# Ledger of designs, part 4: VH-VL binders against b0r6t4

Target 1, 212 residues: b0r6t4
Amino acid sequence: MARFGVDEAGKGPVLGSMFAAAVAGDPAAVPDGVADSKRLSADRRAELDDRVRASMRVGVAEVPVDRIDDPETDMNTLTVAAQADALGRVVADGMAGYVDAGDVNEQRFGRRVANRVAADVAVTAEHGADDEYDLVAAASIVAKVARDAHVDALAAAFDADIGSGYPSDSTTREFLAAYVREHGELPECARASWQTSRDALGAAEQSALDEF
Key: E = the ipSAE of ESMFold2; O = the ipSAE of OpenDDE; V2 = 0.75 times the mean of E and O plus 0.25 times the DockQ between their complexes.

## First folded at step 1 (VH-VL)

Design e8 (framework fv_ebrasodebart)
Fold by ESMFold2-Fast, scan of step 1:
Structure e8 (fold): chain C 212 residues (1-212), chain A 120 residues (1-120), chain B 108 residues (1-108)
Amino acid sequence: as target 1 above (212 residues)
Amino acid sequence: QIQLVQSGAEVKKPGASVKVSCKASGYTFTSYGISWVRQAPGQGLEWMGWISAYNGNTNYAQKLQGRVTMTTDTSTSTAYMELRSLRSDDTAVYYCAREYGDYEGWFDPWGQGTLVTVSS
Amino acid sequence: QAVLTQPPSVSVSPGQTASITCSGDALPKQYAYWYQQKPGQSPVLVMYKDSERPSGIPERFSASNSGNTATLTISGTQAMDEADYYCQSADSSGTYVVFGGGTKLTVL
């Protein structure tokens, strides 16, 4: 029977949305090269995404910044919800598959995902599932391509180089600091609940105070 | 403001059924589960079951299997718990509570409770 | 099925530290949660995920989960803390929610 794989991208950035993707179909139909998703360029990921979509069912779910910043939820719950939303778009009753675990407790994570999917599915969650299961590796590529497109769209909208969106990226930190210095507030794409965002606001406030 | 508001007290005869409602406000209803917990007079808390507001999946306490049904109406952000074949020992305050963590989580907030009295 | 055992009552003088225990075989694998209930009122979450405190709950409330025993600790206990306290966890599979029998805290 057809199986599925689920993964997410963009959980750690200070800028932009998180995405989850689900891929369903025959594992033998997964294109060659998906196992190296961590070492692929954006262009190569886009090429593989096209091939996956040509041979498999694909679902994508977006978690926008305003949901990530919602104090009534948490990142684990959002990851469960996004994976379940993506998975629900591609599965039918009786299917079984693998998801990359977003929680220390693999069994709990898998159960939570399954319970949010309308179809009756069997979910096995494992840490590093993208390294073990081709369908999860394919889902990882789809999620990363969706994130790549989102970051490109943000860069265009802000007419600036925003980097990867990760706090560790100096280009991302420079963009955030420059925006706050110029506008006195975070850009709409910034996750306000992130420490990096709070630090940028604090630094700009201190600089303004020091001018007088 | 986040709150759960339950329907009013009920008095039922043995063998009847009761359906308690729980109306949610102040949060995204479909992002959380709803657990039902009851408390007999002077007794402790007893978990009855859980329902996902996203897809309607349920998990009921073993002793209540076959007698309880939990449902949701997402258009009104309302959860329901129906208990059938009532006995005198079903007399209790019935609570709904938001289950944070979507299945295996803590309960916050709780509804105000609904007293169901079963008497012959 | 899984059982959580609490002492039925604990008495403490104002300003003293109260400790309420909750023991069960699933606690090494599952989180513990704590609720306060005053007469005629709904339960209120006071501690979650073993040791986390919700916003609005005083810092004098703390908790731990070690071995098969979870403990709720109230430092500098006040008269307003007089209530029933319930621990909550799950069976070993996480499928069924389990409550302890409750502990009546008396502050005299």
Scores: ipSAE 0.006, ipTM 0.474, lowest interface PAE 13.6, mean pLDDT 86

Design e9 (framework fv_ebrasodebart)
Fold by ESMFold2-Fast, scan of step 1:
Structure e9 (fold): chain C 212 residues (1-212), chain A 122 residues (1-122), chain B 108 residues (1-108)
Amino acid sequence: as target 1 above (212 residues)
Amino acid sequence: QIQLVQSGAEVKKPGASVKVSCKASGYTFTSYGISWVRQAPGQGLEWMGWISAYNGNTNYAQKLQGRVTMTTDTSTSTAYMELRSLRSDDTAVYYCARHPYYYGSGTYFDYWGQGTLVTVSS
Amino acid sequence: QAVLTQPPSVSVSPGQTASITCSGDALPKQYAYWYQQKPGQSPVLVMYKDSERPSGIPERFSASNSGNTATLTISGTQAMDEADYYCQSADSSGTYVVFGGGTKLTVL
């Protein structure tokens, strides 16, 4: 019987860390509402995160900006590593479970995650696993709550509205543009390898040239 | 049986504060949240906010932000709602209601208190 | 802020089907819930999560949520069903609870 689920949050933002989470325990102990098909707000995720942590084992792994920007790695490898790190915190030998596949090839992704976990576990990776498996849905909520808290902390540290951190968010783009104009460099929370970051730097350079 | 029993009616002057209590019984208090909903005479239902009995987290309606405080006392299974700087348009029946912890869009109010009439007049 | 629109009143003859609508932009993404309130009484949950019926609520009560409109249906309406009915959902973000304005059901 499946006794763990794993997922991640924050692969696409230009600002901040990515998080992976693993939840292990009896699937029957997963709180009601975790698998609800309608969308969850940040407040609802926070309440569910608290309930999951009260009834189940939870592991979280953070991938900081400097690791994301490392040219010697890639996002697929970082996702595998983060999921394996989170899973390693909650599992025992002989457990089996599901992970949300971060790679086109589900079998390859699952094998890579399992191979990075010290415990002997059976991993089945599937696309959309959080729609099918309550433990993966629980892990998704935990990862999103960790990401939400991280973004809130960044907003407080920079004393600014940074938006969601996603490139599609105009508030995020305006924060980046304003920061680069004022400081001449990206904020420490920006992923420099993202096109959005390169665009912000280029726009500031062009504006400076146009003032001459 | 599951019950929510509220404190009695209050008459207050404008500018005063009121604190309504809601005592829960028949279930594990910390497994559910408590919402507060009010209804002015002859008017519809207006949500005021909720509190988690598990961790004390709150979420207040935008209109009431800064005037309302919700708390719980786990030792007595009691939720409280305090409304400050009362105005005549705060005259209403105030209900507490139980809900599952906010998750998905599945929040609903399955058990309601009997209501507390708060009258604000000079 | 998000609004849920209900007709102020609906009238039906005993034994006929009553239909009460609730319209709002958040309904495609958020669940709808329904409450019955009789004069001087607390609201009672009659339908939840779009179409689920609580234990103790008669089978003649049903509901749906499609497009921007949630609908409460009472088949074989009885005099005891006369009450105010409120729909409830959330804003599009799921952060705030929103109630409809209420519908007075008259059974005559």
Scores: ipSAE 0.000, ipTM 0.466, lowest interface PAE 14.9, mean pLDDT 87

Design g1 (framework fv_ogalvibart; at its last look DockQ between E and O 0.02; V2 from the best seeds 0.00; counts 0 for: pae E 12.2 > 2, placed apart)
Fold by ESMFold2-Fast, scan of step 1:
Order: sequence, then C-alpha cells, then structure tokens
Structure g1 (fold): chain C 212 residues (1-212), chain A 121 residues (1-121), chain B 107 residues (1-107)
Amino acid sequence: as target 1 above (212 residues)
Amino acid sequence: QVQLVESGGGVVQPGRSLRLSCAASGFTFSSYGMHWVRQAPGKGLEWVAVISYDGSNKYYADSVTGRFTISRDNSKNTLYLQMNSLRAEDTAVYYCAKDYRGYSYGHFDYWGQGTLVTVSS
Amino acid sequence: DIQMTQSPSTLSASVGDRVTITCRASQSISSWLAWFQQKPGKAPKLLIYKASSLESGVPSRFSGSGSGTEFTLTISSLQPDDFATYYCQQYNSYPWTFGQGTKVEIK
C-alpha cells in the first residue's frame, strides 16, 4: 500500500523559491478536508498543514532562486531533485507511494525520483496525482503553505506588496518594475532567468536611455 | 557581523543527558534554518540536526534519531540541542551552523567556535 | 546517502606551490558542492560554494572547479596561513555529507 505522497509548489513564479513536500504515513490518518483543499484560503491550508504534521511525517525541501537560475540545470531536473530531497527526509526502505509528475513522461519522472533517494522505495508518478491520492494532496498543501510563508517573508523584507510572485499577477509586475526603476537591478528574490525579469530590466534600461 | 557562540559542553557519563545552547547575533535569527554539526577528535565533520526558521521542520542524522532533540527560541536568538542517552561515539566538538535559507538548504555559511562534549565512563 | 571521497588524505607542499585537492561524489550533485577550510583548533570556514564561487573575503588564490561527480579545489600559490584541513561538502541532496578531509602540511 501507498505510504507516501510528494508534490511541489512555486515552479512558475518570477519571485522567490520553489518548494517540494513529502508526506509519509498511513493514508487512513490523512486529515478530513485535505481532498477538498484546492480552493481554501491560506489560513485554512495552514490549519490543515498543522493537522498533517501532527499525524504524519513531513519533509520539505527549498529550491532557492540561485538554483533555479543555474544555466546548467532545468526545471524538470530541479523538480526531480527537490521531490527526492523532500522524500528522502521521511521514508524508510520498502515504502511505496505516489508523486505528482513534473514532466510529460510519468514513468521516467518516477524512476528519476526513486533513483535519487537513498532508501529503497517504489515511486509511481502521475499527472494530477493530488486529485487522486490523499497523501499527494496532503503534500500539495504542505508545499503551498511553505510557499505562502516564503512570499509573506519576502513582502515583509521589502516592506511592499509583492503579490503572489507570479508573472500573471499585476501587483508582482508592478513591484518588479518599481524596484528595477529605483535600484537599477533586479531584487535578490527575482529569478533572473525568467522572461519577466529580463523584460523589467529592458524596460528600465530603455526608459533611462530615452529620458533624463 | 554574524556571531554564533556555543555553550553547555562538558564531560558526561554514558546514558546521561546534556543540553547545548547556541547564542546568535548579527543577523535576523528568526529568518534562517539552523544546524548542529559535530566532529569527533581527529576525525571529519558529520551533520547532526537541523531546524527550520519557525521550528516546524526538524531533521536528524540516523545516528542520533530518537536520542537528540533540536529546538529554538526565536525571542532569545538561541538554538538548542537536547542530547539524551549519550554514547561514547557521541564524543565530539559540536558546532552551531547557520543555513543560507529559512528551511533546510544545507549551505552552512557561518559556524560557531564549537563546544566539546566528552562521553566517558 | 551520497558518499564524498577526497584525494589525497594528506599532502605536503612548499610555500608558493600550486596545490590541488579532488573530491568525488558517489552520484551526480550538479554544482552543489562547498569547500571548507579548518585550521587546527578552529571552526570550519566556508571558502567556496556552488563548486566555483568564492565566498566574500576569501583570497583569490583559492579556486574551485568541477561538476557532476568530480570536483577540484586549487590553491595557486600556497601561503603559510593555508596550513589546514580542507573538506568538501555536497548540498545537492539530504542528508548533507562531507568528504573525509585533506590535510595540507607545509614541509
């Protein structure tokens, strides 16, 4: 029987770290409400995170901006590594479980994750695994709570509303543009390899050339 | 200027307990993960335990799991390691180390001076 | 666990010599390797992170290279204050692991 679930949060933002989480334990011990959590507020996700941690083992791995910007890697490899890192913190030999697939080839993704974990584990990767497996849904909540806390900490550090950190968020774009305009460089929390970051730098440079 | 100062080391008999402390200054303690790393006399470095910035995530080396407990008090900028059921093999200098990130990144950018724990009969 | 193996375990060199220390990982760790210097009776000090990035305040005679499973620390012109033990450490995967150390002795 499946004894762990793994997922990640924060692959797409231009600001901040990505997180992977692994939850290990008896699937019957997963708190009520985990499967219904997709539209819950951050506060409600935090409550469920507390309940998961009270009844199960939880591993969290942070992938900081400097790793994401490393030209010698890619997002699929980073996701495999992060999921394996999180999983390695909570598993024992002989366990089996499910992970949310990070690339189009589910079998390859699962094999890569399993091969990076020191413990002998059986990993099954599926797209949308958080919709089907309670342990993966629990891991999704843990990863999102870690990402939420990270974004809150960044907002506090910059004393500014930074939005969600996603390129589609107008508040995030406004923060990035304003920072580059004022400082002449990206904030430390920005993923420099993202097109949104390059666009912000280009726009500020063009304005400086065309104005005083 | 980042500073980490360990205390609480000493000589203790096998099976007994000891609590180590690490006082931090020069950075926002509540924003970073903290580690304990040990070094047996004349030997290399071994990672022991980590605690996330908010205390919610704790991980331990297999050699100390079930015997050691890491904790922190962010209001006092202090990290702790409660060491129970001590064994001769736990004899080492214990270093407090700062993580580069708030969780468990494993990049140790600053270290304390260390405190010696000797477990002997 | 990822095993880190350093070579040599000890080396003797003269002031001004070019010194190289190698570190091998039992599996690929990309560039997620740090080098630490430890002088007798002192705590380890970070020299290099991400395989080749010099930590602020570290002399330029220190350099790192490598990726995947093979890494090298180079001291281009050994100074008397470089008498120390050097450790590599992978931070690609939990649990984090160190090499056994390389002791550099000035003979």
Scores: ipSAE 0.479, ipTM 0.822, lowest interface PAE 3.2, mean pLDDT 91
Fold by ESMFold2, look of step 2:
Structure g1 (fold): chain C 212 residues (1-212), chain A 121 residues (1-121), chain B 107 residues (1-107)
Amino acid sequence: as target 1 above (212 residues)
Amino acid sequence: QVQLVESGGGVVQPGRSLRLSCAASGFTFSSYGMHWVRQAPGKGLEWVAVISYDGSNKYYADSVTGRFTISRDNSKNTLYLQMNSLRAEDTAVYYCAKDYRGYSYGHFDYWGQGTLVTVSS
Amino acid sequence: DIQMTQSPSTLSASVGDRVTITCRASQSISSWLAWFQQKPGKAPKLLIYKASSLESGVPSRFSGSGSGTEFTLTISSLQPDDFATYYCQQYNSYPWTFGQGTKVEIK
């Protein structure tokens, strides 16, 4: 019977979009090696993404920086909306499946996702679902590959090494600081609502760069 | 509804330690930054520390750096403040506060009722 | 550190008055400023964030304005419930700092 899995990638970075992915189809058709994806190189992850897309129905939703920075939103609500959007592209009435829970209350998260999908679906939300269910693991791969491609495109657009886009990445922080000093504003790919971005703006104004 | 309940305050002598806890409910604790803010009796507000939603980033006021440690346990919906080498100047009501978004903004939409710490010889 | 200076420190007003409180930053903080209301023995309550955005559930008689170094909280028609101490707070740069407070008292 056809089932689905949903996950997201890019919730924490200071640069770029968050992505949610949904994978639907027969669980038996999920490519081998999906459960081991966390040990694989980026090249091997991209190969698995290609195989998932070849054998399964895939939906991807992007949440851009402008939506992430909207003060009327929060990351949990955006995660629900992204997962529901991705899922809605691949499901039909009567399908059931698992989503990786982005909320402490798994049942509430699952209901919020289900409520946003037009099709009548049964959603079971669990923490760590990508470790337990091959369809969710496949969705995790698709979301991560979409995020990686997005980061590569950003690096190309800025003709710069931007790192991973995470606040903990010193290359990312250095890129952000340098851009703000040169241009007097954040790059358009930066999440202005992140403390890392505000620190970069503050440091450029006060010339106290080593704190940021 | 969002609730924040601080505990662990009390009277201690200078140089001693205390550990404050803040029990959170009514929101997804693991998605928001959390802060400690203090207020000396009859005085204004002083921001003390912040921790990011996943605990990966921490920032402290200069007055407490090296003495206080903020931490969180997302599996227990609990925020902590370990206060070492306490000084008389640390006497205050300590408030737990919720950040508006996942990475710390430094503005707070919800506050606990506070717990009093008195450092006196 | 960015110092936040409020004026006046104390303000006497009557119900129905228009009240203005000023907050000045020692350096530019763009629009990263919040206003809080605090009553004795209670925790502060958020009124305004990002200089001018009204927090949900806060009466529309409260408004904020300003950017850079100078900010204003306005209460268009003071009500009995508005007698309290008001604090501004910058959250542009570490460390995040508060103004010293403005106590609004009944005349």
Scores: ipSAE 0.000, ipTM 0.539, lowest interface PAE 12.2, mean pLDDT 88
Fold by OpenDDE, look of step 2:
Structure g1 (fold): chain C 212 residues (1-212), chain A 121 residues (1-121), chain B 107 residues (1-107)
Amino acid sequence: as target 1 above (212 residues)
Amino acid sequence: QVQLVESGGGVVQPGRSLRLSCAASGFTFSSYGMHWVRQAPGKGLEWVAVISYDGSNKYYADSVTGRFTISRDNSKNTLYLQMNSLRAEDTAVYYCAKDYRGYSYGHFDYWGQGTLVTVSS
Amino acid sequence: DIQMTQSPSTLSASVGDRVTITCRASQSISSWLAWFQQKPGKAPKLLIYKASSLESGVPSRFSGSGSGTEFTLTISSLQPDDFATYYCQQYNSYPWTFGQGTKVEIK
């Protein structure tokens, strides 16, 4: 019986897009090693991603920074939309599967995802679903690899080390600080609504004032 | 030819600190991840830590997390391991190992000869 | 953590013997397994990577096989230089972990 798993990556970063991925197929056909996705290196994930894509139906959706910063939306809504978009690319009527719950209310989240998918599918949302279901773990890997590739592309575009893009990453913070000092504004890939971005702008402003 | 030479080992008391170094040559040091692996006397091998080619990523074994810090100076082709709050169970020969790739691939293709760290009261 | 279990812990063999060492993982590691040789007072030496790929410069008498949770290192004809301790190592997931080792000694 055809099943699916859905997950997202890049919800927390201050730089770049968020990605959702859906993987559909036989759970038993999920490549070995997928279950431990949280402890895999980026290179290992990339290899598993190739294997997943070679054997399963895969859909990926991107939520760009401008959508994330849109005051008319929120991260939960965007997560639901992204998961539904990814899922819609791989499912047909009658399919059932699991999604990693991106909301505090699992049942509500599952319903919201299902309602945005055109096909008639049964969606079960659970927290930590990527640890429990292989298809969700596969989706997690695909989403993470998509995110990693996105970050790499950003780094290349800026010809700079931008780090992981997460607020806790000092390299990311340093990049933002340096960019703002140089240009007087945030880079296009920065989520302006994030506190980390605001901090970078504030720091630059303060520095400018201190020079006068 | 690839060469890795560890140094900095010695005898220290519990709770003390020690800093190990690994001098690398024979390859583009700045292009590869580097690891520390240790071996207690008469025992097996234990992975300790890894640092990516540019130092941007670091991972540690649970047994040393919060106590050990891996770092590198690519301008000097040198890998470091700062060991704080040393314990008796940290007694081991410490090897530096070259990763197959820039990020932690986990494929150790070259090893140093190791430096002995003895933690004893 | 992924536990790697080797068997046997020690084996006695003669020159010319076929030697087989087994490594089992507590969970699937796909093909992300390496074999190392270590002699007393020396650093480990890589023999096999990705379960079955022979490292450059390693004699063809060494071979690796397996996938998932069970792996085997085979020495087709043991040579005097092969008496050593052998370790398997997984690099599927952090932390990287080693087997406890198999000592191949002279019979």
Scores: ipSAE 0.011, ipTM 0.560, lowest interface PAE 9.3, mean pLDDT 91
ESMFold2 (binder alone), look of step 2: mean pLDDT 92; pTM 0.930

Design g10 (framework fv_ogalvibart)
Fold by ESMFold2-Fast, scan of step 1:
Parts: structure tokens; sequence; C-alpha cells
Structure g10 (fold): chain C 212 residues (1-212), chain A 118 residues (1-118), chain B 107 residues (1-107)
């Protein structure tokens, strides 16, 4: 019987931290509605997060921008480490469960996560695990709520609408462009290794050249 | 079970060299960056160096840059710290440490004492 | 290099006391702060990460708070097992830096 689920949120944004979350307990205790979390508002996700925390063990791990940009590591390794950190906070020896595979090779991903957890656990990694397993769906909600709160805090700190932080979000791109134009450098919340960040810096340099 | 066991410490004169080793077990060593952290007698902790999981990238504290070299042998699950041009202020217990996640040193070895004295 | 300063350097307390240790960063580190406990002859043990999150297996009498440059570790009811040296560590960026330590000793 599966007794835990793990997922992450914020792997693709150009702004801010990535989060991993683990939820452990009886699958029957998972609140109703978690399976539909992808179609729910941030407020509804926050309500479900509160309910999950009331009935189950929850662990969260944050990967800050400096760690994501650290040349010592890569996103696959950071995702494995974050999922393992979150999982390690809630599990006991002999437990088994599912994690959302962060990379192409499901078996390798699962083995890497299990090897980073001190407790002896059986990890099965699958792509789209949050669509199949309620415990992973619950973990997905927890991770997304943590990410939502982080983005809100960044928006407050920069006194600006930063959008979702994803490169596909025009609000996020405009925030980056405006910041670089004003300050001549990336905001501290931007992942410098992302192409979107490099593009913003390049555009500002080209504009400076055009002033001559 | 994760284990890190340091060795190679001892008494050495200023200007000499010493090599520390850290034997790792209980995890996939080749998947982790590894760190060295030291603690002078009666003092606090000081981060020394890090090496990427594949050995390609290395970073050092300013206090040891140019004198210390971190390296690893993934086939032997072993981390090394080559310490050259040793100074009295390098006297410390040296710990091998693995971050459990995002830069925290959750797993530490027992430490090995290096004493630099004349 | 981010400098971490702890206060007090030493603290005398009795079992059952509420103990507070502070840590100050020379520049903002957001919430990227951990607290470690170290007993004589032993390696440090992680207690708290992200300023306020309890590590698995750590008693609930330990709590952390703060953000930016000011951080606090609190032990709500000191136990015999808690007499040790405590260190804060920032992990906002390389080079990682630690505070000088606070020794909690028997009164």
Amino acid sequence: as target 1 above (212 residues)
Amino acid sequence: QVQLVESGGGVVQPGRSLRLSCAASGFTFSSYGMHWVRQAPGKGLEWVAVIWYDGSNKYYADSVTGRFTISRDNSKNTLYLQMNSLRAEDTAVYYCARPYSYGLFDYWGQGTLVTVSS
Amino acid sequence: DIQMTQSPSTLSASVGDRVTITCRASQSISSWLAWFQQKPGKAPKLLIYKASSLESGVPSRFSGSGSGTEFTLTISSLQPDDFATYYCQQYNSYSYTFGQGTKVEIK
C-alpha cells in the first residue's frame, strides 16, 4: 500500500525558488478535491493545503535561486535532492509510495530519490503521477501553494506585478525587461542561467548601443 | 545508512603539506556535490571547499584559495582535500559534509584533527 | 562574504528555562538560515532550516524565527540534553558562513 506521495512546483519559472513537497499517511485520509487541483484557483488550493496538513504529515523543501544557478549542480540533481529532503521529513522505514518523475528515466529518478532518504523506503517514480495517485496530487497542491506564497512575497518585495514567474507569462517578461532597463542588472529573484534572463540582459545592452 | 569517515589528520609543521580523505557509503556518491568544513579549537565552523558531483567544478573559501585543492574519486567513493603551504591558522578539525538538500550540511563525518605547529 | 554574528557568546541556564539565541547577517539572506547543535567531540546536528522549519526528529521545544538579517532560536523549556553549542549558518550563497557559536551551559 502506498503511504506517501511527492511532487514539485516551480521547476520552469525564470523567477524565484522551486519547491518540493511530500505527503505521508493513509491514502483514504486525502481530502476530496485534490485530483482537480490543476483547474482550481490559488485560494482553493490554499484551502486544500490546510486540509491536507490537518490530516496528514507534510514536508516541504525549497530550492533557492542561488542554488538553481549554482554551476556545481543541475536541475535534475536539485529536483532529486529537493524531493528526497521533503520525503525524508515525513517517512519511516518500510514505507512505500509514489513520486512524480522529474526526468525522462523514471526508474533512475526513483532510485536516486530513495538513495537520498535515510529511511529505508520503496519509491516508484512515474510521469504524471499526480494524475494517478491521490497522495502525489496532495503533494502537488502543497508544493504549488508554497510556490504561490513565494511569488506573492517577491511581488511585494519588488513592489511590482511579476506575474507567475514563468517565461511564457508576458507580465513576467515585462517585469524583467523593466528592471534591467532601470538597474542595468537582473533582479536577485531571477535565475541568471535561464535564457529569458540572458535575453533581457542582451536587449538592454543593444538599447544602450543604440543610444550612440 | 549514510556514513562519512575522514582520515589523514595529524601534526605538521608550517609550510608543509597534508592530504585528507573522506570515505563515503550508504548513498550514490557520484550523484552528490561534496564539501569540506573546518572548526578551529574553541572556534566556530568555517566552510572550506566544494566539488561538483562529476568533479568538474570546484569552489574555495578565500582563506584557502591557491593553497588547498579539493578532488574526488567516484570509483572509490572517496573525497580528498590536498592542503599545501599550511599555516598555524589552518589548525582545525576538518569535516566532510554532504548537503541533504539546497545547501544544508545534514550529513557530516566525525572529523579529523589537523594541527599545524612548529 | 556574508558575516554572521551570534549573541550571546555564552549563556548560563537551568533546566526548564526559556532560552533565546540571536543571529544577525551582514546583508539580507531572506530565510536561508539554519541552526545547528554541537556537543563536545561530535559533529554538528541540524535542528532548523529555512529559519523556522524543524528538522525531522527534532523536539518541538526548539523553534526558529526571523527573516532578512535578524534571526532567533528559542528553546521553550531547556532539557539536560540541550546543554551544547549552537551555530547559525546562512546558505543564501557560496561562500556559506556560520556564526561564531553560542554555548549554553549549566547555571
Scores: ipSAE 0.000, ipTM 0.414, lowest interface PAE 14.7, mean pLDDT 86

Design g11 (framework fv_ogalvibart)
Fold by ESMFold2-Fast, scan of step 1:
Structure g11 (fold): chain C 212 residues (1-212), chain A 120 residues (1-120), chain B 107 residues (1-107)
Amino acid sequence: as target 1 above (212 residues)
Amino acid sequence: QVQLVESGGGVVQPGRSLRLSCAASGFTFSSYGMHWVRQAPGKGLEWVAVIWYDGSNKYYADSVTGRFTISRDNSKNTLYLQMNSLRAEDTAVYYCARDRYEYGSWFDPWGQGTLVTVSS
Amino acid sequence: DIQMTQSPSTLSASVGDRVTITCRASQSISSWLAWFQQKPGKAPKLLIYKASSLESGVPSRFSGSGSGTEFTLTISSLQPDDFATYYCQQYNSYSYTFGQGTKVEIK
C-alpha cells in the first residue's frame, strides 16, 4: 500500500552539492501545504519537512562538487544515481511511485532510476511530477531543505554571504569574483565545470593582464 | 508510563539462532515504528533494524541483512528480532527503542536491553 | 552510509567546566541530528533532537548547535551527574548511524 515520491534540488547552482530526496508511505498521510513547495519560504519548507518526517519514511542522497565535476560522468547520470540512492533507502519490493523526470525522455529516466534500485519497484517519471503528486511535492520540500542547510553551512564556513549559489544570483557571482581575486583559484565549494566558474577565473586573469 | 522490556538474550554458539522479544506498554504500540539497536561490550551504539507501525516495511543494517528478521505483533504489543547464523561479532546488548513517529526518526524511549553472547 | 565522527573520543573535565563535543557527518544531514547520554550499565537517554531542540526534562545547561556537516553539544557548567558517554546520531537518511561516542570523565 505504501507508495513513494522522488525529486531533487540543486542541479543548477554553481556552488555546492546537489541533493535528491525520496518520501515513502501512505499518500493520505502527506501534510497539508506541500503542494505549494515552489512558492514556500525556507522557514515554511523547514516546518513542512519536519511534518513529513513525522508521518513518512525519508531518504536523502548528496552529490558533492567533486562528483559533479568528475569528467567521467554527466549531470543526467548523477541525477539518476542520486534519485536511485535516495529511493533505495526507503523502499521494499513491490512498491510503486512517481519521480520528477530529469530527462526529456520520461520513460528512459524512470527506467534508469528503477534499474539502479536493488528492490523491485515500479517507477513512473513525469515532468512536473511535484505539481501533480503530493509524495513528489513532499520529496521536493525535503531536498530543498537539505540544500538550504548546505548553503547556510557553506556561508558559515567561508564567513561570507554566498547568496543562493545559483549563477543568476548577483550575491553568488560577487562571492565567486571576490574569492578568485583574493586567492587566485575557485573556492572548493564551486563547481569548476560550470561556465560561471570559468567566467570568474577568466575575469581575474584579464584583470591581472590589465595591470601589466 | 511508557515501558519497553527486552527478553530472550543468553549464551549461544556460533551458527545457531536466537529470538529476542520486546514487550511494550503505556502507549499505542500500533502507532509507532520500532527499532533494534545493539552495543557490543565496551563499544558504541549500532543501529540494527526498523519496522514500520503496521509491519508493512522492514529495513536492516548491512551487517545483519539476510540473517536477522524483525517482526511485530500489534495485538500483543510485542516486537521481535529473529537472529540466525549468529557470529561472535553479534555479541552485544540489544535494545528495543520506540521511534518518535510511524516511519523513523530519533529513538526515545529505550528498553533496558538484553545481553546476547555468541561464544565458541 | 553516512559516517558520523565525534571529537574528542575522551575528554577529562572538572565540575563547573564548559564542555564542548563535536560531531561531523561525511555528507550534509541538514538539522537531522540527535544527541544521547549514556551512563555505565544504562540505556541511552535523549538530550537534543533536530540539532538544537532540548528534550523535555533535560537541564538547560545542555545545548546543541550546527547544521549541515558540523555539530556541537555544549554543557555550560558541568555537574557530577554529567560524567557519561555522549553519542550523536543522524536520522536524515536511512540507514541510521551513530558517532563512535565521546567519554566525559573526571579530571
Scores: ipSAE 0.000, ipTM 0.456, lowest interface PAE 16.3, mean pLDDT 87

Design g12 (framework fv_ogalvibart)
Fold by ESMFold2-Fast, scan of step 1:
Structure g12 (fold): chain C 212 residues (1-212), chain A 121 residues (1-121), chain B 107 residues (1-107)
Amino acid sequence: as target 1 above (212 residues)
Amino acid sequence: QVQLVESGGGVVQPGRSLRLSCAASGFTFSSYGMHWVRQAPGKGLEWVAVIWYDGSNKYYADSVTGRFTISRDNSKNTLYLQMNSLRAEDTAVYYCARYRDYYGSEYFQHWGQGTLVTVSS
Amino acid sequence: DIQMTQSPSTLSASVGDRVTITCRASQSISSWLAWFQQKPGKAPKLLIYKASSLESGVPSRFSGSGSGTEFTLTISSLQPDDFATYYCQQYNSYSYTFGQGTKVEIK
């Protein structure tokens, strides 16, 4: 019987940290509604996070912007490490479970995660594991709630609506453009290695040249 | 400007206890996992213990399990190693080292200068 | 635990020589290997991480290669400052383990 699930949130945003979460326990104890997490509001995800934490063991790991921008590593390696960190907090020797694969090669990803956990665990990695396994879906909610709280904290720190942090979000793009226009540099919360960040810097420079 | 400074080393008799400290500066201490690594005089490096960024998880080398306790105070940017039931083979320079990142899976990019612990009668 | 074994234990060389140190793991560690340099009385200094990535500020004469169980550190043209002890270290799995060290000394 699978006893844990692991997932991450925030690999694609231009703003802020990525989070991984692990949930361990009896799959039958997973709260109702977890499978619908992708369709839930932030408030409803927070309610489910509370219920998951009340009935299950939960571990969370954060990957900050400076690590994401580090040219010495890559997103797959960061995802493996964050998932292993989160999983290590909740597991004991002999446990087995599922993780959402962050690499094209599912078996390689699973081996890398298992090898970085001190406890002897059996990890099965699958793409879309959060659609298939309740424990992974629960982990997905926990990771998303951690990311949501982080984004809210950033919005408060910058005294601005920063949107979701994703490049596809017009509010996020508007925040980034306005910040660069006012300060001449990226905000600390921006992933400098992202194309969206480079585009924002380029657009501000072109606007200055056009005014001249 | 990452800096790690160990202290607390000295001469101690077998069976006694000693506590080492490592003062960290130049980075967000609470975001990084920390290690202790030791080196006996004229010998190679031996990993001793790790503590995760939030203090929630700890792992030890078999040689020190049950005798040593790693801990941290993120509000003071300080790492500790409580060493109990010391043996002659614990004689070594003790280094604190930082993971490249806080999730406990990367290389030791930054090291302190070390503090010498001598266990002798 | 994963055992790391270095070869040779000692190496005599002259300035300008090409120096090669080998490190073997008892099981596959993929590319999760670092190389360190240590001079007498000093803390270890990171040279290479992820088997082949040169740490910032380390001279380009240092290079690493390998994957799985066999790894190599190469110094293309040995300088006076390179006489030191070198260690490999796996960071694939807890407990982290070091090789026994290779001392590079003057011929």
Scores: ipSAE 0.006, ipTM 0.450, lowest interface PAE 13.6, mean pLDDT 86

